VHH binders against Mitotic checkpoint protein BUB3.3 (BUB3.3). Designs and how they scored, part 9

Target 1, 314 residues: Mitotic checkpoint protein BUB3.3 (BUB3.3), of Arabidopsis thaliana (Mouse-ear cress) (f4i241)
Amino acid sequence: MSGDRLEFENPIEDAVSRLRFSPQSNNLLVASWDSYLRLYDVESSSLSLELNSQAALLDCCFENESTSFTSGSDGFIRRYDLNAGTVDTIGRHDDISTSIVYSYEKGEVISTGFDEKIKFWDTRQRESLVFSTDAGGAVGCVTVSGNNLVVCVDASMHIYDLRNLDEAFQSYASQVEVPIRCITSVPYSRGYAVGSVDGRVAVDFPNTSCSSEIKYSFRCHPKSRNGRLDGVCINAIEFSPCGSGTFVTGDNEGYVISWNAKSRRRLNELPRYSNSIASLAFDHTGELLAIASSHTYQDAKEKEEAPQVFIHRL
Below, E stands for the ipSAE of ESMFold2; O stands for the ipSAE of OpenDDE; V2 stands for 0.75 times the mean of E and O plus 0.25 times the DockQ between their complexes.

## First folded at step 21 (VHH)

Design W5 (from V2 with R107K)
Fold by OpenDDE, fold request of step 22:
Structure W5 (fold): chain B 314 residues (1-314), chain A 121 residues (1-121)
Amino acid sequence: as target 1 above (314 residues)
Amino acid sequence: QVQLQESGGGLVQPGGSLRLSCAASGGTFSSYAMSWVRQAPGEGREWVSSISWSGKITFYADSVKGRFTIARDNVKNTLYLLMDSLKSDDTAVYYCAKHKYGIPWAKFDHWGQGTQVTVSS
């Protein structure tokens, strides 16, 4: 198996939902359905923190090296002091909270839920909730880059300007024409890439002074080895932060594949993992790739085994 | 202990309608994501529909989309399945099921006993 497997004194007892590297260090957040948020120091190969959140964690993000947030199955948004090892509740959705991201431009936490709400939280204020708007449906995934918030609902994408949240300034059907499972923003660009439930990737780069518009879609596995055209769900998609144009995909069959967004070529395929790839995360340098091999509860073929987290050096 | 009890099944003609109910007890129903699952004779279990714990989000199998409606009353601790335009292929035992962690796509951790629905001319 390619990469170093992380060892946890207390094994993860249910699905890993999200891996996130810290912005400046090699600290890795591991959010899981067993209700624990774990902070792992990849450099020292040690677990730094394990906090019981009392709910299945569906997503997590860093604000900085000392503060992280999670979205939970109980609808709560939680803040973690990573130094003190404490957790507090910031607010709540009226259903499961499925996504959470941090906007550095606004200095706010953005969360979504099955209450069809996009909520904005400012922990610097006494009342943390500063804004709430309707997403128009169940939000599948979100990404934020600069002043742009992209919200995926089924096969549609909605783009919000964080400076004007009254309405999405753009709404359109995705190139994949099926429900979007994951989304990532292109570093230093307004571009994005999405992965679909049927194994498609769509890449969209706007025309910039430095690059021509790139817009295309493809199937990650065009030839099913078994002749069955059954698309494999792409659960994770991430761009390398180094600006190389490289992005990686993780799917329900346990494949991690790297791609060049510009050339549209497959670069590398890692050895197949034993379970679905639930989450992928690059460190801030792009040299490390964290990989979660875990049941996602999306495919009946998935194994009910303990999740595994790997660090792959690129 | 969480208990689920289905009711409302019966014999109906093709094109007819039925309303199934599932009464939940032994916990906080308003925190449960719920589903209907059916099993026809000689076949495996088939997922029919799911609903989030607030009731805001619903999911349907393609086979029942546009014909069935899942709903819930959190005050009454009851899950419903409104079945319209019933077909012979809808004949099955219908089960109410609770999802783990209140997540609609999670594994089921509780099941009802089921109620028989028979669609026959």
Scores: ipSAE 0.916, ipTM 0.957, lowest interface PAE 0.4, mean pLDDT 94
Fold by OpenDDE, fold request of step 22:
Structure W5 (fold): chain B 314 residues (1-314), chain A 121 residues (1-121)
Amino acid sequence: as target 1 above (314 residues)
Amino acid sequence: QVQLQESGGGLVQPGGSLRLSCAASGGTFSSYAMSWVRQAPGEGREWVSSISWSGKITFYADSVKGRFTIARDNVKNTLYLLMDSLKSDDTAVYYCAKHKYGIPWAKFDHWGQGTQVTVSS
């Protein structure tokens, strides 16, 4: 398998849900359904922290090098002091909380859940919950870039301005016409890319004064290629932070593929991993790619073996 | 220990309606994501419908979409399946199942004994 496998003294006992690199170091968060948030130092190849969160973790994010957040299956939003090794709860959804992101522009944590709510949290305030709005449906995935929050519901995308949260200022049907499974923002632009449940990617770059509009969709694995069946779910999509226009996809068949967003070309395909790709994450330089090979409970072909996390140097 | 018990099955004519119930005990029902799964004679198990623990989000198989409705009463610790416009192909043993971790796409960690539904003229 491509990359170095991370070694854990205590193996991850259930699905990995999310990998996230810290914004300034090579610290890697690993959120998993076994209720643990793990902080792994990739440089020293050592586990720095392992905290029991008492629920299956569905997503995680960094605020900074000392603070992270998770969303849990019990609906709770948790804050972690990574230096002290402590966990506290800042709030809750009325169903599973499926997504969590940090807005650096607003200085707030944003979470979504199956309660169809988008909640905004400011830990600097006495009352952490500062705003809540209805998403209009089950939120599949979210991303934040600058002042824009993008919320995906089924095959639709809703864009919110963080400066005015009264309503989504834009709502439209995605190019993929099927439920969106994952979304990523394009670095240094207002663009987005999404992956669908049937193996399609859609890329959308708005027209700017310096760049023409880029809008297209494609299938990652056409039926005609290598005799493979189309319709494999794209679980993860991430842009390299270096601004090269390169993004990577991970799917339920264990394939990690890199693409050039501008040329619309496939760049590289890594050797197939033994399980589905549950999550992908670039480090802040774009030189490292973390890969979670893990059962996602979405495909009968998946193995219920211990998840594996790999670091691939690009 | 979590226990699930189905009821409400029976014989019905094509085009008819049935309501299945699943009574849960031995835990906090309001924290459970639940599903209905059916098995026809000689066939494998087929997922029918799922519901989140709050009841706000529901999922349906294409084969039953528009005809079946999954619902729950967390006060009564009961899961329901309303079945309308029944077809002969709906004949099966229907099971209620609990998802692990309260996640509606996770594996099942508890099953009921099932209730027989027969659709025949």
Scores: ipSAE 0.915, ipTM 0.957, lowest interface PAE 0.4, mean pLDDT 94
Fold by ESMFold2, fold request of step 22:
Structure W5 (fold): chain B 314 residues (1-314), chain A 121 residues (1-121)
Amino acid sequence: as target 1 above (314 residues)
Amino acid sequence: QVQLQESGGGLVQPGGSLRLSCAASGGTFSSYAMSWVRQAPGEGREWVSSISWSGKITFYADSVKGRFTIARDNVKNTLYLLMDSLKSDDTAVYYCAKHKYGIPWAKFDHWGQGTQVTVSS
């Protein structure tokens, strides 16, 4: 089951960087290097809007049903009014802006960039930039959950307490011990799952005193590619929101594999996609999985062809 | 109409040093992610080093780490490669190249003409 391919009247012209479902609906954001942010209504199988910018988009997030944000290759942080179909710039990093997430706990947008900064934006204020701090290096990926922000630098997780950003971040070495490519928060705990450039997954529980929260790691090897041991990179990792412990990984070989973090069992492997898995997203119910099969420019064997986006029902 | 022109190549003894320059014109250099790529005789092109458009983040191939330094001057629109501890294996034509989108892992969309570096006794 590879899922239903989304149809675009005008094809996506370059890499898909990020898929995001709304936290409240089956509206799906698609951020692309072709400079468009696209909003797709999965329930009606229709493209709701596409809004262009002057730079490749590297990440996106929802604030709510009417407002979203992107981070761009020109460093600009852009705000999108999804009802009016308009785009505004709210600020800028001093180099490429690599990631952007929304913190519902703080009511703020959080972005990272190659200027080695983490910037906090509150559009309720006269000046949107309300805080900036050092990431401790070039940020590869980010996740926010509750009062914790985790920023990945090489093999380290830099953990920030959003209640007290004056404190230095906690540096936590990942079990994978190689560069972290992707990270997601465990929805039923204060844990994190990471995927590495060498095909490993680690589940960590920094600062836990709960005896049932025991860290572990494993190599995420597709059964259908028996004997492929090098060159695998985990590009995407996401938990189902339903609390069952189900999560999925997507790799640079086109494999999407589901796992259960509580039982530590692999559950299913989808048929191979034709290109790298660039992004994965669960809808808010866990019933739908959006899958981007797209080049990422991070693997020489990728094909530079029109990206495809699929909706897989679980 | 982006134009890139390398200079600073030449003959140098093993263990020596050389500084390459790449002058950029016809666009906005401060928005370019840039790389150095080399081609040895009888071989394909080999990526050497990349730098982000502000200059804050740099990347190096394992073969040159610790010996080469990439740098840029966005006021003078110039990219540099400082090469130290040169070896015979470093003999190649060195090209500067511009990445598409200002992203240092995107494909290249413009190339210089190259400058020859020869390391021999």
Scores: ipSAE 0.776, ipTM 0.902, lowest interface PAE 0.8, mean pLDDT 90
Fold by ESMFold2, fold request of step 22:
Structure W5 (fold): chain B 314 residues (1-314), chain A 121 residues (1-121)
Amino acid sequence: as target 1 above (314 residues)
Amino acid sequence: QVQLQESGGGLVQPGGSLRLSCAASGGTFSSYAMSWVRQAPGEGREWVSSISWSGKITFYADSVKGRFTIARDNVKNTLYLLMDSLKSDDTAVYYCAKHKYGIPWAKFDHWGQGTQVTVSS
């Protein structure tokens, strides 16, 4: 297992759903089904705060160094004041809220849920909910980059132009052709990388006019499970911010593998973690990789093990 | 304390239909993600269907897709399983179960006592 294990004032008692580094610092958010949002200062190797709420947290994001948000199993969207150590509710989905991201281009929080809605929140307004639109199904994962929002429903990517939300989304069928489990934006293009439930990665360039942006897909490697040859679910995919084309995948068998999207080569594989890789995050410099080794409830015969979070230095 | 009570089981001919109910009490049913799970004689428990707490999203095992419908009424605090085109291998005790956290893929934390469904004879 590679990297320094983080220690917490209250041990993580259930699944880690999402790790996020601040875009401005090495502060790390850890969202968990145990209802705690945890903020860890990786530079000082210290836990900055642990804030509980009433529901399992399914996703988190930073607005800035003092403000973050979570999406919860009760549908509530919560805002956290990281300096005051307080939490309040800004709104709600009508079912589980599965994902939450912050759009720096719009200055808005974007959340998704099992109510099949995409909701836009602007906490600068008296009424935080400023827009709501249909996702076209139950949202599995989401990414935002510049003026583009991509929402995944089964094997389809629903691409929204944030400048023209009155227009219908573009539906793009993923090369993986099975449910998409995770998605990230390619930082140097308008491309997207997805990981599937059956162990495939696809890099797609919807609407590209650049001749060098050619889509491709591959299997990370299939793993046997209960005598089957099916591939292992890719739970997390993230690009290094440094523009080299390096990205990492984390799978349900505890493997973290790095790849280069430009050369299309497998680079390195870390020693296997004891639990599934539930989430990955690069710090803003690309020098650190946060790794959540945590059960994900994808195996019907699973036994829970204590979730762990590691910081791997690159 | 959360209590779940199934009803509506019985004897039915192959090709017939049944409607199972699960009455919930002792908590806030509208916050529960719920499932039906069945157990045939001498077998382990088999997941049948799940439903999100609002009822908007449903999931089905391949063996029952197109024949069974899960539904809920959050005003009456009741979960349903509408079973159609029943086959003899649907014979089992059917349990309703509550998922932890209101997440329909989380593990179960509460179970009903079960209702017997018998297809054939």
Scores: ipSAE 0.756, ipTM 0.894, lowest interface PAE 0.9, mean pLDDT 89

Design W5 (from V2 with R107K)
Fold by ESMFold2, fold request of step 22:
Structure W5 (fold): chain B 314 residues (1-314), chain A 121 residues (1-121)
Amino acid sequence: as target 1 above (314 residues)
Amino acid sequence: QVQLQESGGGLVQPGGSLRLSCAASGGTFSSYAMSWVRQAPGEGREWVSSISWSGKITFYADSVKGRFTIARDNVKNTLYLLMDSLKSDDTAVYYCAKHKYGIPWAKFDHWGQGTQVTVSS
């Protein structure tokens, strides 16, 4: 296992669903099915707070250094005041809320759920819910970059223009042809990278006019290296913020592999973690990688042991 | 504490139909993600279908897609499996099961006793 293991005063008691670094600091959010949102200060190696939310947390995001949000299995969207150490409910989906992201372009929180809705929240307004639209199915994962929001439903990417939400989304079929498990935005283009349930990564450039932006896909564990790992689910995919084209994948067998999207090369593979890789996050500089080794309930060979979170220096 | 009780099984000819029911008690059914799981004689358990706690989202195994329909009534606290175009391969004990946390991919924390479905000419 690579990296410094984080210590928590109260051990994480069930799955880690999401790790997120602050865009401004090395504060790290850890969302867990044990209902706690945890804030860890990586610079000082200390746990800053743990806040109970009464439901399994499926995703989290920062608005800024003092404010964050979660989506939960009970459908509630919760706002956390990280200075006061308090939590408040700002709204709800009518089924499980699966993902939550913050759009800095719009200044709004965007959540998705099994009610097949995408909901937009602006806590600066008297009524936090400011817009709701149909996702076209059960949302599995989400990414936002600039004015583009992408919501994944099965093997399809549903692309929304945040400047014109009155228009129907664009449906884009993923190259992987099987359910998409994770998605991230390419930081130096308008492209997207997805990881599939069957072990593939696809990099797509919907609506590109740039002739050098050519889509491609590959298997993270090709049979020529180890056929036993063929088809292992890709749970997490994240780009380094540095524009180098470096990204990492994390899978259900505990592998974290780095790649370069520009050269299309496998770069490095970390020593195998003891459980599935449930989440990955780069810090804002690209110098640190947070890694959650945790069961996800999506592979029968996972162990239901206390999840671990590691900080790996790149 | 949570109790699940299946009913509606029986003997049916190929091409026939059955409706299974699962009555839930001892908790808040409208917060449960639910599944049907079956076990043929001498086989392991096979997941059949799942439904989200609002009932909005359903999932089906490829082997039953287009033939089976999962449904729920959150007023009556009842889960259903409507089985059409039954085949001999569908012969099994059918269980309803509750997922942890209301998450339809979480592990099961409660099971019913099962109801036998037999498809034979």
Scores: ipSAE 0.739, ipTM 0.883, lowest interface PAE 0.9, mean pLDDT 90
Fold by OpenDDE, look of step 21:
Structure W5 (fold): chain B 314 residues (1-314), chain A 121 residues (1-121)
Amino acid sequence: as target 1 above (314 residues)
Amino acid sequence: QVQLQESGGGLVQPGGSLRLSCAASGGTFSSYAMSWVRQAPGEGREWVSSISWSGKITFYADSVKGRFTIARDNVKNTLYLLMDSLKSDDTAVYYCAKHKYGIPWAKFDHWGQGTQVTVSS
């Protein structure tokens, strides 16, 4: 397998849901269904923190080097003091909370869930709901860039202006006609890329070199079964932060593939991992790629083995 | 320990309706994502429908969409399946199942004993 496998004193006992690098260091958050949030120092190759959250963690994000947040299966939004090693509840959804992101523009945590709500939280206080709005359906994935919040419901995308949250200023069907599994923003642009449950990637971003829009979709690993194109779920899609236009995809068959968004070319394919790719994360320099090989409970072919996290140097 | 008990099965004519119930005991029912799964004679288990622990979100297999309705009463600790426009192909043992961690796409960690539904003229 490509990359260095992270070693955990206490093995991860269920699915990894999200990997996130800190904004300024090589600290890596690992959220998992075993109810633990783990902070791993990639530079020293050591686990620095492990905190029990009492629920399956479905997503996580950094505010800064000292503070992180999670969304839980019990609906709770939790804040973590990474220095003190403490966990506090700051709010709750009325169903599972599936996504959490931090808006640097607003200075707020944004969470979504199966209660069909988008909730905004003041991170400084407990139970500090600032705003709540209806998403119009079960939210699957979310991304924030600048003042734009993109919320995916099934195969639809809704874009909110964080300065005016009365309603989505844009709603449209994705280029993919099936449910969106993952979404990411394109660095240094107002663009986005999504991965679908049937193995398609759709990219949409302004071309800065010309007044044109780059918009296209493709299948990562098209397989023909019985004369029909069959795809594999894309669980993760991430852009390199260096602005090269390079992004990586991870799917349920364990493939990590890099692409050039501008040229629409496949760049590299890593050796196949033993399990599904559940999550991908670049460090802030783009030199490191964290890879979670883990079952996602979405494919019967997945192995119910302990998840593995790898660091690949690019 | 969580226990699940199905009821409401029986013989019904094509086009008829039936309501299944699943009584849950042990634990906190309101935190459980639940599903109905059926098994026809000689076939494997087929997922029918799921519901989130709050009941706000429901999921259906294409084969039953528009005909079946999954619901829950968290006060009564009961899961329901309303089956309308029943077809012969709906003949099966119907099981209620609890999802792990309250996540409706997670694996099942508890099953009921099942109730027989027979659709025949």
Scores: ipSAE 0.890, ipTM 0.946, lowest interface PAE 0.5, mean pLDDT 93

